# VHH binders against WD repeat-containing protein 86 (WDR86), part 6

Target 1, 376 residues: WD repeat-containing protein 86 (WDR86), of Homo sapiens (Human) (q86ti4)
Amino acid sequence: MGGGGSALRVCADHRGGINWLSLSPDGQRLLTGSEDGTARLWSTADGQCCALLQGHESYVTFCQLEDEAAFTCSADCTIRRWDVLTGQCLQVYRGHTSIVNRILVANNQLFSSSYDRTARVWSVDKGQMSREFRGHRNCVLTLAYSAPWDLPSTPCAEEAAAGGLLVTGSTDGTAKVWQVASGCCHQTLRGHTGAVLCLVLDTPGHTAFTGSTDATIRAWDILSGEQLRVFREHRGSVICLELVNRLVYSGSADRTVKCWLADTGECVRTFTAHRRNVSALKYHAGTLFTGSGDACARAFDAQSGELRRVFRGHTFIINCIQVHGQVLYTASHDGALRLWDVRGLRGAPRPPPPMRSLSRLFSNKVGCAAAPLQPA

## First folded at step 4 (VHH; framework vhh_surovatamig_d1)

Design r1 (from d2 with E99F)
Fold by ESMFold2-Fast, scan of step 4:
Structure r1 (fold): chain B 376 residues (1-376), chain A 121 residues (1-121)
Amino acid sequence: as target 1 above (376 residues)
Amino acid sequence: EVQLVESGGGLVQPGGSLRLSCAASGFTFSDYWMSWVRQAPGKGLEWVATINQDGSEKDYVDSVKGRFTISRDNAKKSLYLQMNSLRAEDTAVYYCARFLYDILTGYEDYRGQGTLVTVSS
């Protein structure tokens, strides 16, 4: 280790790797989904397991915790909704014919993406599929939702945004933009030469950012389908993305995190120290937290790029991290959820100054030449 | 029906060698990244080594680099781990694991029942 960092709690009740972690909106509960086929609900106050969610017939790939309900999806081709107080299964969503990789609950609707090459939207209460989004030529790995109120109030945006837009990313190398109300593919975002692994939306700006095995991030206008920018400095697959304060943070198989100006594609910082891929990212209060395939989590000063702490204890890849209050939560394929004290680590939150951003844009500094794309 | 069956574990003295095997069935073995994962008594799972579809790409956890060698025989549908210069810290149940993509994504589809390796004098 090095000095300082120690786990507040080690939660090792899962019998298989943890694939995802979801924090409740109020920060009082955590949900973990595991290779052991269960999900577990934990209290953030003491790290105790409050409920065991049993019913899936194969490993849990992803989960989302809401105030009254937990949602899980699985390699068993189903999605399940659970009561957070009793741990009882309230609804099973059946129809996918392969692994369900991601879910998202938004606008009182459940969205899913699957290895069956479809995304779907379901009625939360009725359990029935409302729409099938069919057109991808391979697995649908990731999804994001843009609500109708998030989009510009222009005539074309109003037509396209009726009922909101779903954006999906696929191993077929494309992202697709779907009209939720009609189920129609509005745009196919073509340019990546490898699988689209991760996706974030700048919803007020109608921009999608996609990260790929081709080692690039691409920014797209979701209404026109136009490729706006290519972010070319990574030397390995882009595994995870976070959009914060007009900055894009990307975690890569090249063992770095890069920070980019969202509007220009300029790389402004590179965070090094990882011995393996960067599998998870979270910005919180001026600190960038990372989870890595080297089994360590790390905290960096987001402005300077300085490594401030290494969190040692996990023995396998960290699949997901979350920060709430003064606690870092790490979920690992080693089967453990760890809670870490981060009180002494953070300064006061500082948004990037507009003048600094503008000065950077007016700088005649040319970045490094784009690295060759890593094969998909 | 996907099956992964490990063999080759046993008791060995420090500095000794063992070769683990994993027999795969029920899927097209050559389409998948394969890994060895271990669990020491009272500890969590630890990734050990990974190999791509054709065996051209290999990676290892730092503690076993230079001591362990991962290999595969796609015609025989078998995965191997050659373990040399074994240490007491290598004592664990070793699992053969199938990954849908590669170790970098963290998605493990299937794992075998495991084989126990005990390094003791």
Scores: ipSAE 0.134, ipTM 0.595, lowest interface PAE 5.8, mean pLDDT 85

Design r10 (from d2 with D31S E99W)
Fold by ESMFold2-Fast, scan of step 4:
Structure r10 (fold): chain B 376 residues (1-376), chain A 121 residues (1-121)
Amino acid sequence: as target 1 above (376 residues)
Amino acid sequence: EVQLVESGGGLVQPGGSLRLSCAASGFTFSSYWMSWVRQAPGKGLEWVATINQDGSEKDYVDSVKGRFTISRDNAKKSLYLQMNSLRAEDTAVYYCARWLYDILTGYEDYRGQGTLVTVSS
């Protein structure tokens, strides 16, 4: 009855791999960006494609869906804003000279990161670049925005944070903290010995967590630039991060997810079952969902680490996942968007099966036989 | 302009061998991880094999281990897939793909047009 592997809907309209997936704030629309150079808007009610967003001249790398507007970025070096109702392109943001990898919309400003070694901020409405953030020595892969701080501090610290701070992660092995208002590099976060692949800020936006090909996660104070902690248990690249209630979840090339106490760096849980890297993760209401290079998504009880369900159907790496209500959305490099029913995962706990007897498990067949001399 | 052009596909009998080639241009080939991915008729994309920048690290999907060998020639800017002991289930369009990092750490950022391999008697 509704066990794993049965998709509610398979959306196979894309003609190339899906690189990213964004859910609207109201949960009524879903946006996918694809290798086929298009993005598609989907209704979450019935899984139907509502609009085809076409105009990019190369593959779409990332997308973000807002209530009235969709944003996409591409290997064609541009970012585009689209009308959700009509599917028409409203604005093209031109200036990057290489692949645009990530975008972020905040405070009516559009932020972008590119293989051209820069991040940029653009006026959403005017389409003009407001600032260029130049200083990284290689591709800028990741972005995060810290809204203006509401803390009493010295005038210099207040001035640094007045317009908000942009944090960027790069293949040059550093993260950088930029003053949005000035375009100046406030801090360079040095410590990683490999590329910074993923980046997340805590809820107040004061601490950055970075995941690297060096198999570590690092926590940083973004105002001081101080390295606060190093998380050292992974045996492969840290690909994705999720921060929930002072817990850090990390997905790795070592085929595990690890859960850490954000404040101490202690690893409190390891989630095993993946046959390949963990490429995507999402916490939702006590359940940890993962997407893997083994083409499966999985659901775990976040508290116990128990595997609850395996979602089978994709044939290639799952690049992005999202959960809304009782539906899991998986976007894969196989070109399909899949909707999965997760209602059963919130059912009553299954009572453990009764144990009949333990006496036979502890029977010694030969009396004084050699047993391990060091019981645990 | 980045280009990847596959060749070497064709019809082969079960148990036969075939060598695929991929010619790369428009980028510094020796700086990238490369992969072969395939798509069987009516199915989605499946990763087949990956190779690092200098060829010292290679990985394969389990179904092709011991049968397929990925290799590269950085001087010729070419990627290869030697396919031995071919099976009917190996029938697919085979694509050459460029990665920022390998499948364990990164992103496929360019793919070629593909070459068809048909394994039938």
Scores: ipSAE 0.006, ipTM 0.414, lowest interface PAE 9.8, mean pLDDT 84

Design r11 (from d2 with E99Y T105V)
Fold by ESMFold2-Fast, scan of step 4:
Structure r11 (fold): chain B 376 residues (1-376), chain A 121 residues (1-121)
Amino acid sequence: as target 1 above (376 residues)
Amino acid sequence: EVQLVESGGGLVQPGGSLRLSCAASGFTFSDYWMSWVRQAPGKGLEWVATINQDGSEKDYVDSVKGRFTISRDNAKKSLYLQMNSLRAEDTAVYYCARYLYDILVGYEDYRGQGTLVTVSS
């Protein structure tokens, strides 16, 4: 924007809000999933749309891009696998009975979470559900996976961790740890007094970090189910988490990002400047990037907390961000994917004025809080 | 093969107590969540109580909270339901059910033949 601005490209091809953005492992392609019921593949070299993925019968909630295949999930209760070269739908995964909120492809397995109160694992090639994880009393919002080789090989842990461990976070206020091989619930992580919105794993430490509408982050041992720490200082829902080198970054409805020592729960830094909730986070090479409900992305020096840049152009909440090379990618509920040059981070531009209501931003970001389900 | 055999049903007076037992065989009992479900005469199936693999997590339908206690003995491969302060509305066939997890009624993977509990004066 303006005199030598950071804006590289505006991709406004979607006809509805963008809910998620996934970068390929090689960084050469980008996938967006939209409220318009489509996903789009983009080249990171030129920002050009390479393929339009059409087939879902309702909005796309989430997506994941691998080198040869794209995966999308939808409010149409299905998951789809697409060929990245042709844009052809290769497989439809059917069985969920409500909105599929998140998917995860890991260890050659496809995992999903749904408003139908279940998580599932599917055969990627055959398209059939291989296991159902049932027990949550409300929507399953988030997923993380720990492979068997990432877990301790002790006799006591070996049987419990057969096939790996799936961790789920739910609007029922719990996270659950599931043995993938049996489908059995290994642990229920109880302590939050509100919905679990976000989840990250420290796999070598067997620790799950959960963020909740109760304004806390909690650290759990996934093998024992023990609550290790409670991170208390946010004054609103914890919406997003990023784990970097024993530091936890949390984005909140209280309009701040906080940086915590993962091992102690001590808050070491608070990042202020946002005029609405912090909906997206990404750490890259000493810079903390944020996406906000105020429609701005921001770059901070992660060590000092200094605001270096404000990226202005979006008109609605930024649902997802990614960084590759010297480019920031922002995906917004305004329907645009924006590419920004991040080489010039010096200067302190003024934040934009405040915009939309928090409850609308929560509905767009989380999705499940508006589901017409009876609380347990 | 998988077998679940319920016992302990019978006729009791209102306010009385009864203990139901379920003997499991043909599978590793300690790997599964177990539930009690019931069906009153002329009514649909109703979930009553669930218990996790080691007995550390238990849940109940609101109408039996404080009156019924679910328990298990993994060494004996047995599930129990202690029913106290019984009411006429507790009259039902009670089934022992095996679940992949804490699955409510309609999602069980195996059910026993049931045991009849009649609460009448």
Scores: ipSAE 0.000, ipTM 0.095, lowest interface PAE 21.5, mean pLDDT 82

Design r12 (from d2 with E99R D102E)
Fold by ESMFold2-Fast, scan of step 4:
Structure r12 (fold): chain B 376 residues (1-376), chain A 121 residues (1-121)
Amino acid sequence: as target 1 above (376 residues)
Amino acid sequence: EVQLVESGGGLVQPGGSLRLSCAASGFTFSDYWMSWVRQAPGKGLEWVATINQDGSEKDYVDSVKGRFTISRDNAKKSLYLQMNSLRAEDTAVYYCARRLYEILTGYEDYRGQGTLVTVSS
């Protein structure tokens, strides 16, 4: 796989659109979840399908890959845990009464959000629900987890955050902050006039950023519930968010990506080239990668905004992208996983000065403040 | 309450035509993007076609382009799928779906009960 153009491989084994893809922490495996009701495990070394995960009774909406286990959630109202070596289903998590839209695994706990208006936390090993987070008035689309805080000595603030906080985003136009240990709603974040589609936390997990159908991004203090900033220049729904250092990248139905200073709300850069919505974002080593409803992925110089490459081959919306080593992975509703050579697109490391609120490479798959930063 | 009710499915010979209808209630129909999705026997759900609020933007999966036409009547709160030159591979349960947001995607927040289309000689 050395040189000779951008396109490396087309994996067309799925019989329906791919909704999500997840890279293992060690970078050796990739997981895709599909409209065909299956998930597939792929080797990143050669792009070969290693295992077919069959058992869901409806389409797979989301997935997360750990080193020893794969997790999938489905419109069949269940979450499943799979052995990555055998492809066998190890556990079914039952209790949701509608589509499970997102899951998150952190600190040996499984979190889920559902169209049934609840989020839940489950024991990974026992398969039992530990807590139900009930209060949203419509579908819960997105999740993020804030690990237990090292707070100033105040009994109320320390007590509230001691077991970690779950943040949920809903079609009811709110985000909610929940105490994981008690199941109680700590804060309701009100301000959006449309559905909350995407949600990321900063490092150390003190500020939440929400993107909405109302075309705004909002920054919130999750402990106080205070709205800190509103980011107002998009002309359509904000679909995806990525935090890198003190910069917020947002992908929108208005066909642009915007880059904002997290601390001020100032729009620093607008990336234009997409002919439809921007459905996926990934920052990697000075390059911004995008996936679009126009079926193209793109690579931009993140500092200048210059378009460096257009990846053509997909026939429908790209739902998710990942970068590992010198390879871009694109997963599309056309049913294909595509691998692209990105050698020569990686910039030199561009470390900014250390900041108090260091933002990480956050996606909706990672809701934990302790998530790893991009490789040096 | 939000409700979507599909009709118009049936048995048709290859090369034939069918028109599917979806009646919407419980929401402001003209404010939403609408889609048709299908599920073939033994397969997962597949997106087929999408239409915007006023019908000015339409999109289709490649396998049905030039054969299927999505349309809507906002006054009647109805969504339609005109299916021409039907193939055995089009055999599926067809679902009407309301979209969560104003973009082309496989995601929906409400789906109807479905209507069965069987293409067979």
Scores: ipSAE 0.039, ipTM 0.469, lowest interface PAE 6.8, mean pLDDT 84

Design r13 (from d2 with S35H E99L)
Fold by ESMFold2-Fast, scan of step 4:
Structure r13 (fold): chain B 376 residues (1-376), chain A 121 residues (1-121)
Amino acid sequence: as target 1 above (376 residues)
Amino acid sequence: EVQLVESGGGLVQPGGSLRLSCAASGFTFSDYWMHWVRQAPGKGLEWVATINQDGSEKDYVDSVKGRFTISRDNAKKSLYLQMNSLRAEDTAVYYCARLLYDILTGYEDYRGQGTLVTVSS
């Protein structure tokens, strides 16, 4: 089934593109959110659809699966909470006045970002908005949360860290840091010259990494608002980010993934093979997995950059990927969820550095510098 | 209210041509990347072609490259797809869509209702 082999299953039950995929914390279930206005729950054991979640009045933009509850947000301006066991809608979160683009459940709180230029935090159980975060001048696309215990408890940081910090990224070219307890904007992170598309937090280091249409990644101190570093090697929009073991992985419209030292901004590796943008990425056990606008997923040895496998079968951009056990899950705008066997793709030890061309080495000695060049 | 309305679909013989149009309203058309996607009967969505804000950058799926041409008229707020040398496998509902980000991101804000193209003898 599914084209190029190694495919375990093709799940084509959605009647529209799949915008997001979320794996349960126990790894036994998957949730997909679709343009067909539904979400679906799938068993990871056999790839069977366990439940159809119906109720949204427009396409589902994002979803998050927890152990007992599924959360979805939609272009219908609502967020919904669903019971995983029954598939019944338990709560509708109303108040946004435009498309809800992202949600995040963290620290027993529900956060949302919207095209209405706001982010919000909601009581999960009561369905009531606790705070509105207003100040962005355009759509709020991305969210990250830093819990109080992840931040310094020093006197100079205590007030800012109380209740945790929400970080938002916007098409207005800024990220903003909000005090969750007060709803106040603590910092506006200014420097990007284009939309902020993606965001990850280094919580112990109180550092935010933002990826932008301006082709840069920027590192920010979320307490001081200081720009720490600019990562300048990409030649197109930075679409997705992952922070793993002090390394930042970035997927770009320039058709590459780049790996950077988070603390220095040094680009240590570039992964090339994609024919279109890199729309999704996931590090797992020494392997870097990617999803692309070329409809292929790929697996690379993360240490060497070697392409190890190409997963062919999708016909449109892969919007999200997940890895659990020895299975890769790919969700595509073609409406299919695909399961792939990734057994044996554990990271191999880094091969010895390749031998450099002798002609290139010797060419460096041509024209021994008898006189230094004068600057212009 | 954002609206995208496709037209120009129909029945055509293999080797024939069709020109699809998409009329945009409710937003500043010239600020957005646009694309065409299609869905063949019983199949998933397939990206066909993308165009940037001023038409200086275009991209196509390999199967239509050299046969299809994407274009736009910002003054008329219209997107076009000229389809030449049509094949039976081009049979699909064709959708016009607005992209939030640049050419290779593929993230759609809005999609039209579609226009049916049937290539049959």
Scores: ipSAE 0.211, ipTM 0.622, lowest interface PAE 5.3, mean pLDDT 85

Design r2 (from d2 with E99Y)
Fold by ESMFold2-Fast, scan of step 4:
Structure r2 (fold): chain B 376 residues (1-376), chain A 121 residues (1-121)
Amino acid sequence: as target 1 above (376 residues)
Amino acid sequence: EVQLVESGGGLVQPGGSLRLSCAASGFTFSDYWMSWVRQAPGKGLEWVATINQDGSEKDYVDSVKGRFTISRDNAKKSLYLQMNSLRAEDTAVYYCARYLYDILTGYEDYRGQGTLVTVSS
């Protein structure tokens, strides 16, 4: 296939666009959720479809794969849990009254966000809703969870953090911080002038970063509700965020990725090469991987911003990417899951080429730094 | 109610031309980027062309550059795809799709029913 020299496999069994992909914690399985109303389990060893998960009555919007269970949510207003060995539906989570957009499984708890303006937490084992988080004025698009042990253990913070904190982002232009144990809204994070599209939490889960259609990223203290800083320079919506080593990477409708110092809001690097919006981001081992509306994935040296490889083969927007070991996984609205060899980008340091030894000899002369001589 | 209705598909000989139209209703057409996407028999969806709100920016998949032209008429709330020098590999169902350039989840609700283009002798 004309996917470049890195192409390993094309998995084209879905009959509709792929909206999300999730990699198992052990890296042995991959889950895709599709507009065709199914999810599929794939073996990462050979790229074969291991199970077809059928039951949803409308398109699958998002999915998360754990070692023994797969979770999917759908425009059919339900969330489903599946056995990864048999592909059987083990549980249906009913209660949302509109599209379920995102889910998150953490610490044996299932969280969901919906176009019905609520987020919910469910008992994984019993399928019953434990709490409803109601207060947003429009669709809840994104969510993140901060566990109790990730939060400061001061008397005030301890009471606020009992059972952990859920952070939600909405088309109403706000993010909200909820006490999971009580279901009460602890903070409303106000400042964005457009929809909140993406959200990441700083480890240990004290600072939230939100990306918006207003072209800004904002950092918030989730305990006080204080806006800590605003990241300005994008010229279009901030679609996706990645937080790594105190650096924020943002993918935008302005066709760029920007790298920012999380603590100051200073933009330190801009990655330009995309022909359309940047729809997906993943940092791994010094390489920044991107997925774009131009149907290409790209790999950049994260330190220099140098474009190292373009992955060509998809025919529509790449909705999600993942990296595990020496393989990049790309899921596209073209209905294909593609596997790419990224070994050359992530291997052991190359020994210096023989020609570099000559430069060392030249360095024995006065003026070895090759600095330009100052004119008179 | 948002609607996108495609027309203009049909059977055409290799080297021939077709003009596809898409009539939009139920939303402010001039506020949105519009795209043409296609699906060949037994294949996945392929993005073909995109146009911005005022028509000043256009982009195409490499295989159709120089052969296809996307255009829009905001007063008539219509999107067009002029297809020239058609090839057998252009055979597909062509869909009109609405997306805000930076919010792509909405375009699925606003993809039309499609119009079939068959390029055959």
Scores: ipSAE 0.120, ipTM 0.564, lowest interface PAE 6.4, mean pLDDT 84

Design r3 (from d2 with D31S E99M)
Fold by ESMFold2-Fast, scan of step 4:
Structure r3 (fold): chain B 376 residues (1-376), chain A 121 residues (1-121)
Amino acid sequence: as target 1 above (376 residues)
Amino acid sequence: EVQLVESGGGLVQPGGSLRLSCAASGFTFSSYWMSWVRQAPGKGLEWVATINQDGSEKDYVDSVKGRFTISRDNAKKSLYLQMNSLRAEDTAVYYCARMLYDILTGYEDYRGQGTLVTVSS
């Protein structure tokens, strides 16, 4: 009963590859978006399909599940909001002129990025575009949002914080920081020599981390536009990023995950076992979960780098993974959603990462020349 | 308009050979990684092979290694898949796909209409 790592369920109702997977905030429901032009809502209790969301005229590229509503975006150039109880389409967001690649619902706002070279913010309830963010020279692939309350309380940060900051990453090799209230480009983050594929924000530190086809991760101050550091060890595109406990985890086309100290750029660990690109990444309770182009998901001890489990069953790249409770969810381009038992992978409580502990323990009274970070 | 048009599929006996072609238009073909993806009857999509911008890097799913060869001609804006020693398990619709990133990121931004390959005795 305690060995685990076994397949719990295979959900093969989609007739095309699954591009994304979103878990509800309460963990009771799961949303998948597919190449078959549909999204499906699933119960996490029994793995049953609860609703079929039909209406998109081309493949679904991304999705996000909230408590009362599901959001999907599509190659049909639209975003749709769905009632999770009825499966009814409540709103269509029209305006993009090419594939909508990513969406994000944050601070009661809907953000989108598109191959039409724009990002947009929409009124969730009215369906109207409130701002267009135009300036990228190619497809906008990734986005992240920093809420007003997460920004420094300086006068310049108060101006930047009006409505929050949107950060976008593009195939044009730049990331851009946009003031949401004005629609103005606050900063263009230049340095990457290839497409920006992935992006995570450290909101207290007003730092953006970007991963690129140039095989680097770069850290940027989003208020000044300054490049703070470059993370150089990967030998292929950086496809996915996760920031947790002052550590950056990066999944790469070089078939590895690397763990880096966020504040220094030092690579402290490399996770090897994948036979293809690392396409998906999730840290949960001391375990690092990965999804790969080799069609396998894996679980590693995050602190030691030791491989604990290999999840075999998929036949194509795993595009997205999620973990809730004792279940790993994998969504694959093979059209299947798979549920895996991860019992026995939970470890004993661990001390905080050494860098964070050291930062808290150092004091000026002991001769350490550490000064608090001065914002902006 | 981005277009990918596959051709060369057909009926072939086990142990036989086929060469698939894909004609690309509407974009700078030489700037993209390209892949072949297949879908067998009643099954999901399976990645088969990928090739980088200049053809110097190639990768294959294990079941086709040594049997299939991916290649490209950037001057003709064409992608090819040479399939040898075909097996009944290779029966599928084969799609040409444009990749946004490098090798096997799994993110394809455009796929063609497909060409059917049937391996039957």
Scores: ipSAE 0.052, ipTM 0.547, lowest interface PAE 6.9, mean pLDDT 85

